VH-VL binders against Isomaltosyltransferase (ctsY). Designs and how they scored, part 4

Target 1, 124 residues: Isomaltosyltransferase (ctsY), of Sporosarcina globispora (Bacillus globisporus) (q8rqv0r968to1091)
Amino acid sequence: VEYEAEFGVQSGVSTNTNHAGYTGTGFVDGFETLGDNVAFDVSVKAAGTYTMKVRYSSGAGNGSRAIYVNNTKVTDLALPQTTSWDTWGTATFSVSLSTGLNTVKVSYDGTSSLGINFDNIAIV

## First folded at step 15 (VH-VL; from r1 with heavy chain S30T S53T)

Design r6
Fold by ESMFold2 at other seeds, look of step 17:
Structure r6 (fold): chain C 124 residues (1-124), chain A 120 residues (1-120), chain B 107 residues (1-107)
Amino acid sequence: as target 1 above (124 residues)
Amino acid sequence: QVQLQESGPGLVKPSETLSLTCTVSGFSITSYYVHWVRQAPGKGLEWLGVIWTSGRTDYNTPFTSRLTISVDTSKNQFSLKLSSVTAADTAVYYCAREWYGYSYGPFDYWGQGTLVTVSS
Amino acid sequence: EIVLTQSPDFQSVTPKEKVTITCRASQSIGSNIHWYQQKPDQSPKLLIKRASQSISGIPSRFSGSGSGTDFTLTINSLEAEDAATYYCHQSYKWPLTFGQGTKLEIK
């Protein structure tokens, strides 16, 4: 299941289209202030470990974003540099989700680095 | 306190290389992108190029063959070299910091600019 | 290359009046337009980002609007200190470009 960043709940960030190759109708940029984030309501039928994929661009260098599940930080996800700002990468990690609704956030917090462009997440 | 300051020779002979330095303070050069912009006397602003924190560069099309932008992280300095200059390269040269979190601007802080005259 | 065309090139203005400067992009750029003020012998100063977003420390009389190809900078109740040249700047696509400038002078 794929969740487009531009359709998530955006806090302190905005939708842009100025780099080719995004899915959906755009991507999110403007992670500039601590606490800026995109949040998603993710429903699963069973508690368990899922694979989360984050599609992003980081043309200036190696970036990172904090991932929260139900307001608890679960990782600082590395977002290795991409070839350019028009090239998109995918960062993958395992996430534990509870039965039913989970709030998943991709956040810029005190351990995060660089501006990045955020396209979507997928839960598998 | 964020500051950018351009420096270099004010006079360059035709066909030689223009060489400028932008010294920065008050921000992390690993977190921000610094661009070069110039302005010929009485004219508008012209974007020259950028160096990304990875070390890669992008240059405006007319300058691709003549322009070199680099960074020395130990000195908090960005450098610009423009080879084979002519009178058309006479301008005020600025370095400018990109607003954090965006990939192409806007530019929130600018140096004071330095005038370079190409003359003989 | 995206060409930005400002109008007017020059305008003589009276304090306290509303002033409107336009910027037209040669193709759609969403809201990826920024506005700068430049006074004589000074560096440009950012006034408005992303078409309409305010900048801390900039007087509220400056506002921006538009999306797509047509953008406007508005100065509500002009002050004498606003005599300057104004530039729009697109951040949508490499290479980055500026409008040709709009010079405002006090009558």
Scores: ipSAE 0.352, ipTM 0.810, lowest interface PAE 3.5, mean pLDDT 91
Fold by ESMFold2 at other seeds, look of step 15:
Structure r6 (fold): chain C 124 residues (1-124), chain A 120 residues (1-120), chain B 107 residues (1-107)
Amino acid sequence: as target 1 above (124 residues)
Amino acid sequence: QVQLQESGPGLVKPSETLSLTCTVSGFSITSYYVHWVRQAPGKGLEWLGVIWTSGRTDYNTPFTSRLTISVDTSKNQFSLKLSSVTAADTAVYYCAREWYGYSYGPFDYWGQGTLVTVSS
Amino acid sequence: EIVLTQSPDFQSVTPKEKVTITCRASQSIGSNIHWYQQKPDQSPKLLIKRASQSISGIPSRFSGSGSGTDFTLTINSLEAEDAATYYCHQSYKWPLTFGQGTKLEIK
């Protein structure tokens, strides 16, 4: 299931369209202040380990973002440099989710680096 | 305090290479991108190019064969070299810092600029 | 290349007047326009980002509006210190470009 960043709950960030290849109606940029984030309501039928995929662009270098589940930080996700700002990468990791509703947040916090363009997440 | 300062020779002869440095302080050069912009006397602003933190460069199309932008992280310095100059390259040259968090964004801090005159 | 056309090129203004400066892009750029003020013998200063977003330390009399191709910088109740040249700048597409400038003078 894919969750578009521009339809998540945005805090301190905004939707932009100035690079091609995004899914949906745009992507999110403007991670400039600690605590800036996009939050998603993710519902799963069974507790367990899922694969989370983050689609992003990081044209200036290797970036990172903090991932929170139910307000607990679960990882600092590496976002390796993409060829340009017009190309997109996918970073993946394993995430534990509870039965039912989970709040998943992609956040810029004290361990995060660089500006990046954030397109969507997928939970598999 | 964020500061950018351009420096270099104010006079360059035609056909030679214009060389400038931009010395920066008050911010991490691994986190911000510095662009070069110029302004001919009495004229508007012209974007020249950028160096990304990875070392990759992007140059405005008319300058791709003549322009080299580089960085020396040990000295907190960005450099611009423009080869084969003519009188049309006479301008005030600025370095400018891009606003954090954008792939392309506005320039929030500018150096004071340095005038380079191309004359025989 | 995206061409930004400003209007007017020049305007003579009286203090306390409301002043508008326009910038028209040759194609749609969303809100990826920024405004700068440049006083004589000084470097440009950022006034407005992303069409309408305010910048800390800039007087509230400066505001921006527009989306797509048509953008406006507004100075409410002009002050004498606002005599300067104003530029718009697009960050939508490489190469980055500026408008030709609008010079404001005190009458």
Scores: ipSAE 0.478, ipTM 0.849, lowest interface PAE 2.6, mean pLDDT 92
Fold by ESMFold2, look of step 16:
Structure r6 (fold): chain C 124 residues (1-124), chain A 120 residues (1-120), chain B 107 residues (1-107)
Amino acid sequence: as target 1 above (124 residues)
Amino acid sequence: QVQLQESGPGLVKPSETLSLTCTVSGFSITSYYVHWVRQAPGKGLEWLGVIWTSGRTDYNTPFTSRLTISVDTSKNQFSLKLSSVTAADTAVYYCAREWYGYSYGPFDYWGQGTLVTVSS
Amino acid sequence: EIVLTQSPDFQSVTPKEKVTITCRASQSIGSNIHWYQQKPDQSPKLLIKRASQSISGIPSRFSGSGSGTDFTLTINSLEAEDAATYYCHQSYKWPLTFGQGTKLEIK
């Protein structure tokens, strides 16, 4: 299941289209202050470990973003440099989700680095 | 306090290489990106290029063969070299910092600029 | 590359008046336009980012609007210190470009 960043709940960030290759209707940029984030309501029928994929662009260098599940930080996800701002990478990690509703958040916090362009997440 | 300061020779002869430095302070050069912009006398602003923290560069098309932008992190300095200059390269040269969290984005701080005249 | 065309090139204005400056992009750029003020012998100063977003420390008389191809910078109740040249700047697509400038002078 794929969740477009521009359709998530945006806090302190915005949707933009100024680079080619995004999915959906745009991507999110503007991670400029601590706590800026995009949140997704993810509902699963069974508790368990799922694979989360984050599609992003990081044309300036190696970036990172904090991942929260239900207000608990679960990782600092590395977002390796992409060839340019018009190329997109995918970062993958395992995430534990509870039965029913989970809030998954991609956040800029005190351990995060660089501006990046955030396109979507996939939970599989 | 964020500061950018351009420096270099004010006069360059035709066919030679224009060489400028931009010394920065008050911000982390590993987190922000510095662009170069110029302005011919009485004319508008022209974007030249940027160096990203990885060392990768993007140059405006007319300058791709002549322009080199680099950084020396130990000196907090960015450098611009423009080869084979002509009178058309006479301009005030600025370095400017891109607003954090965007790319491409606006420039929130500019140096004071340095005039370079290309003449015999 | 994206061409930005400003209007007017020059305007003579009196204090207290409302002034508008337009910027038209050669293609749709969303809200990826920024406005700068440049006074004589000074570097540019950012006034408005992303079409309409305010900048801390900039007087509230400056505002921006528009999206797509047509953008406006508005100065409400002009002050004498606002005599300057104004530039729009797009960050939608490489290479980055500026408008040709609009010079405001006090009558």
Scores: ipSAE 0.421, ipTM 0.833, lowest interface PAE 2.9, mean pLDDT 92
Fold by ESMFold2 at other seeds, look of step 18:
Structure r6 (fold): chain C 124 residues (1-124), chain A 120 residues (1-120), chain B 107 residues (1-107)
Amino acid sequence: as target 1 above (124 residues)
Amino acid sequence: QVQLQESGPGLVKPSETLSLTCTVSGFSITSYYVHWVRQAPGKGLEWLGVIWTSGRTDYNTPFTSRLTISVDTSKNQFSLKLSSVTAADTAVYYCAREWYGYSYGPFDYWGQGTLVTVSS
Amino acid sequence: EIVLTQSPDFQSVTPKEKVTITCRASQSIGSNIHWYQQKPDQSPKLLIKRASQSISGIPSRFSGSGSGTDFTLTINSLEAEDAATYYCHQSYKWPLTFGQGTKLEIK
């Protein structure tokens, strides 16, 4: 299932539509201060390993964002440069989720780099 | 503190190349994008272009054949070259920093500008 | 290319009055409009970003509103120091464009 960034809980970031190709009603930009993030409530029927896909644009270079699950950092996810700000990439990694509700957060923290445009996540 | 400072010759002859530098300090040139904007005397602002950290450039349409924007990271300098100038290129030239986390976005800091006059 | 048309081109103003400047975009741009103040012989200064978002260090008398194609900068109690030219700027689509400017002078 896809979770649109613009419908997550936004902290320090905002929804924008100034680049084509996003899903839903927009994407999130404005990652500029440490701790800026989008949080999602992700519910799964069974504990286990899931694939998380992050759809993003990084037109100025190779970016990165920290991923938190239930307030624990699980990775610094590389977001390789896209060919333009209107071109979207998908970064994929494995994530361990607990039965029921998990808070998943895409965050700019001390190890993160560049401004990026964040479209959605998918958990599969 | 964030500073941007344009410099270069104030006079350029018609048909020659206008060459300017923008020296920056107080921010990471790998995290912020610097744009060039000009303003003819008594006129409005005209966006010229930007160089991204990848080295890719975006130029305003009228300038695509004449404009070159580059960066020297070791000197914290952005450069602008505009070839084949005419009197219509007489303007104050600014460099301006794009607000972090957007692209494209607003410009939060501007240099003081430098007047370039195209005259024979 | 997205054309931004400001109104008025010029306005003579009295201190303490409310001043409204408009910017109309030739197509919908969401909230991707920004406002700058330029005093004589100075560089532009960012006042408002994303149509209505405040900028640290800018007096609260400056506010912005609008979305889509119609945007407004409001100075809710004009000060003499606000005499300047005001520009709107769109960041929605390459190439970036500015409005033609609105000059405010003290009457």
Scores: ipSAE 0.244, ipTM 0.765, lowest interface PAE 4.3, mean pLDDT 90
Fold by ESMFold2, look of step 17:
Formats: structure tokens, C-alpha cells, sequence
Structure r6 (fold): chain C 124 residues (1-124), chain A 120 residues (1-120), chain B 107 residues (1-107)
């Protein structure tokens, strides 16, 4: 199941289409300042461990973003440099989700680095 | 106070290497990307290239074999070298700062520019 | 490579007129167009970003519009100091490109 960043609840970021290869209707940019985030309502039928995939571009270097689930920080996710800003990478990690609705937030917090372009998340 | 200033020799002989420096102040050289753009006399703007934090470079296609862009963070300086120059490389050379968190522009601050003439 | 074609190449203009400059992209680029002003012997100056977004310190008489392939810079009441060359610039794809320029002169 994929959740497009441009349809998430955006704080401090914007939507753009200036790099090809995004899914949906665009991607999120301006993702670079403390407190910037995109939040998603993720519903699962059973509590458990899921694989979360974050699709992104980081043409300027190795970036990172904090991941929050239900307002609790889960990890600082490494976002290795992509070949260019026109190339999209996928960062993958395991996440524990509760039955029903979970708020998943990709956030720039005090441990985050670099501006990135953010396309979507997938829960598998 | 954001400033960019190009410097280097105003005259370069054909077949030699054009070498320029862009000295920056008022912003973090590791947080912003500086591009090189040139303008031949009476002509429009032409993007040359950029160096990223990783040391990777992107060069406009016509310049791939001749252009080297580098950075010295200790001096707050970007450098441009263009080898095997001809009269067609006569231009005003600019460095320009990219808007944060975005690639290939827009450019919010530009240097004053430096004219380089390629002449025997 | 994305080609940007500006119109007109040159225009003689009178103060207080409304002036329109267009930029056409060879493919759809969303809103990824930016406008610069370059006065004689000066560096380019950013006027408008992302088709229509204003820049701090730029007079409000400058505005931009358009999406996709057709973009417009408007000077709503020209002042004599606006005599300059204007460039559009796309940031949609490598390599970035500029329009050929539109020169505005008084009279």
C-alpha cells in the first residue's frame, strides 16, 4: 500500500513536479528546516512488524529523516545519496504498528540532515 | 549579508586553461550549492555546472570533457577550470547560489561576474 | 534538453504601460520556471520563482503566471528603471536552461 507524500498532511513543506519519476501527481520539496514533516494515516488489520519503504531523492549527499509513529520517534532513517536529483532511492526499515489507525510522520528533527525530495511511503 | 565574488585573470591564451575562484560569505558553504553560469558578450545566460557536498559534479553537456569545478571549504571558495579554451569561451563568468533544498535553481544571489577574454 | 523560447526578443516600451513577456517550454515543466532581470553591466536578479511566487524586495508591479508550457512575466505599470533584459529559467530537468532573453528599452 502506497501513500503519496503530496496527499499527506504537510507542515513546512511544499509539493512540486520538477523532477521526473515521482509516483502519483508530484512529490514534496522544501523539506529542510526543523519541524518540517509529512504525516500519513496508516491503517493495518493486525498489530505487528511491517516493512516501511520511503521513496526519496537526495542529490546533495547522505541525508536523514526522523520517523514517528503515533507521536513517538521510532528511528533516524538514513537516506543515502542518490545519483542525482532526478534519481529516486528507497530506504527500508521495520516498523511496529498497532491494529487500526497509526499516524506515521516523516520529519526533520534535531538529528536530521540535508534537504531532500520526498515521494511516498509504502507499508508492506 | 550574502556575497559571492568571482576572481581570476581577465585574459587567457587560446588552448590554455581558464581558472576562476568564487569566494563566498554570509552563508554556510556546506548548506548551499553554488553554480557557475556564463554569458558571452551580447548573448544569453548559459549554465556550466555545480559541485555537490559529496564532491560529485554535474556539468552541462558541451563542457563535460573540459570543465572541472571544485570547492575548498577552508577558504569558502569554489573554483572553476575550463581547459583548451577558444575565443568562443570569452564571456562574463558568474557564480550563483541555489535556493536551499532544491536542485538547479532558482538562484537567489549572484556574484558581480568577471569578464574573461580568450585572445592571443 | 528543455528549450525555453521567449517572446518578444525586443520591445520598446513607454513608462506606465503594462508589459507582458512570455516564455514557452518545449515540454511540460509544471511551475518550474523562474524569472530574472539583468540591467546593463549588472548580474541577473531573481524576480519571480516557481512561475508566480513573489521574491522579498521585488516591487509588486512584477508578477508571473502560467503552468505547463506557457509562462508570462507581467510588469503592471512600467517604470523607467525596468529597462533591462529578462530571462526565464527552468529547474525541471538537467541540464538547466535559460530562455534567450527579452530586452526592454524605453521608447
Amino acid sequence: as target 1 above (124 residues)
Amino acid sequence: QVQLQESGPGLVKPSETLSLTCTVSGFSITSYYVHWVRQAPGKGLEWLGVIWTSGRTDYNTPFTSRLTISVDTSKNQFSLKLSSVTAADTAVYYCAREWYGYSYGPFDYWGQGTLVTVSS
Amino acid sequence: EIVLTQSPDFQSVTPKEKVTITCRASQSIGSNIHWYQQKPDQSPKLLIKRASQSISGIPSRFSGSGSGTDFTLTINSLEAEDAATYYCHQSYKWPLTFGQGTKLEIK
Scores: ipSAE 0.007, ipTM 0.635, lowest interface PAE 8.8, mean pLDDT 87

Design r6
Fold by ESMFold2, look of step 18:
Structure r6 (fold): chain C 124 residues (1-124), chain A 120 residues (1-120), chain B 107 residues (1-107)
Amino acid sequence: as target 1 above (124 residues)
Amino acid sequence: QVQLQESGPGLVKPSETLSLTCTVSGFSITSYYVHWVRQAPGKGLEWLGVIWTSGRTDYNTPFTSRLTISVDTSKNQFSLKLSSVTAADTAVYYCAREWYGYSYGPFDYWGQGTLVTVSS
Amino acid sequence: EIVLTQSPDFQSVTPKEKVTITCRASQSIGSNIHWYQQKPDQSPKLLIKRASQSISGIPSRFSGSGSGTDFTLTINSLEAEDAATYYCHQSYKWPLTFGQGTKLEIK
């Protein structure tokens, strides 16, 4: 199940279409200020450890974003440089999710680096 | 306190290489993208290229064979070299910083510009 | 490449008047347009980003609007110091391009 960034709850960021290859109707850019984020409601049938992935572009260098689940920081997700801003990469991470609805947030916080373009997040 | 400043020879002979530096201060050279833009006398602005924080470069198509943009992080300096110049390369050359968090985005800080004249 | 066409090329203006400068893109670019002011012998200065977003330190008399192909920079209650050349700039597609400029002079 894929969750498009442009349909998440956006705080301090915006949807853009100025790079090809995104899924859905666009991607999110504008991670410029601490606390900028996109949040998603992710539902699972059973509590457990899940592998999730972020589809992104980081054409300038190696970026990173903080991942929060239910308001608890899970990781600083590395987003290795992509070949260009028009190429998209995938970064995976493990999370513990509760049965039912979980809030998953991709955030620019004090440990994050660079601007990146965020396309979607999914359970693998 | 963000500052960019271009420097280099003001006069270059035809067929030679134009070489400029852009010295920067007040921001992290590893977090921002620096572009080069030029403006011929009485003309508009022309984008030349960009160097990304990784050191990778992209150049405007007409300049691909002649243009080299580089960075020396120990000196906080960006460099531009344009080979095989003609009178058409006479312009004010600017370095400019892209707004953080975007690509492609606006340029929030510009250097003062340096005039380069290509003349025999 | 994306051509940006500004109108007018030149305008003689009186202080306190409202001034409107337009920029038309040769294809749809969403809100990926930015506006700069360039005074004689100076570098460009960013006034408005992403069509309508304000920039810290820029007087509130400057505003922008538009989306798609048609964009407007508005100067409400012009001041004498606003005499300059104004450029639009698109960041939608490589190569990055600028409009040809609009020169404002004081009557």
Scores: ipSAE 0.491, ipTM 0.843, lowest interface PAE 2.4, mean pLDDT 91

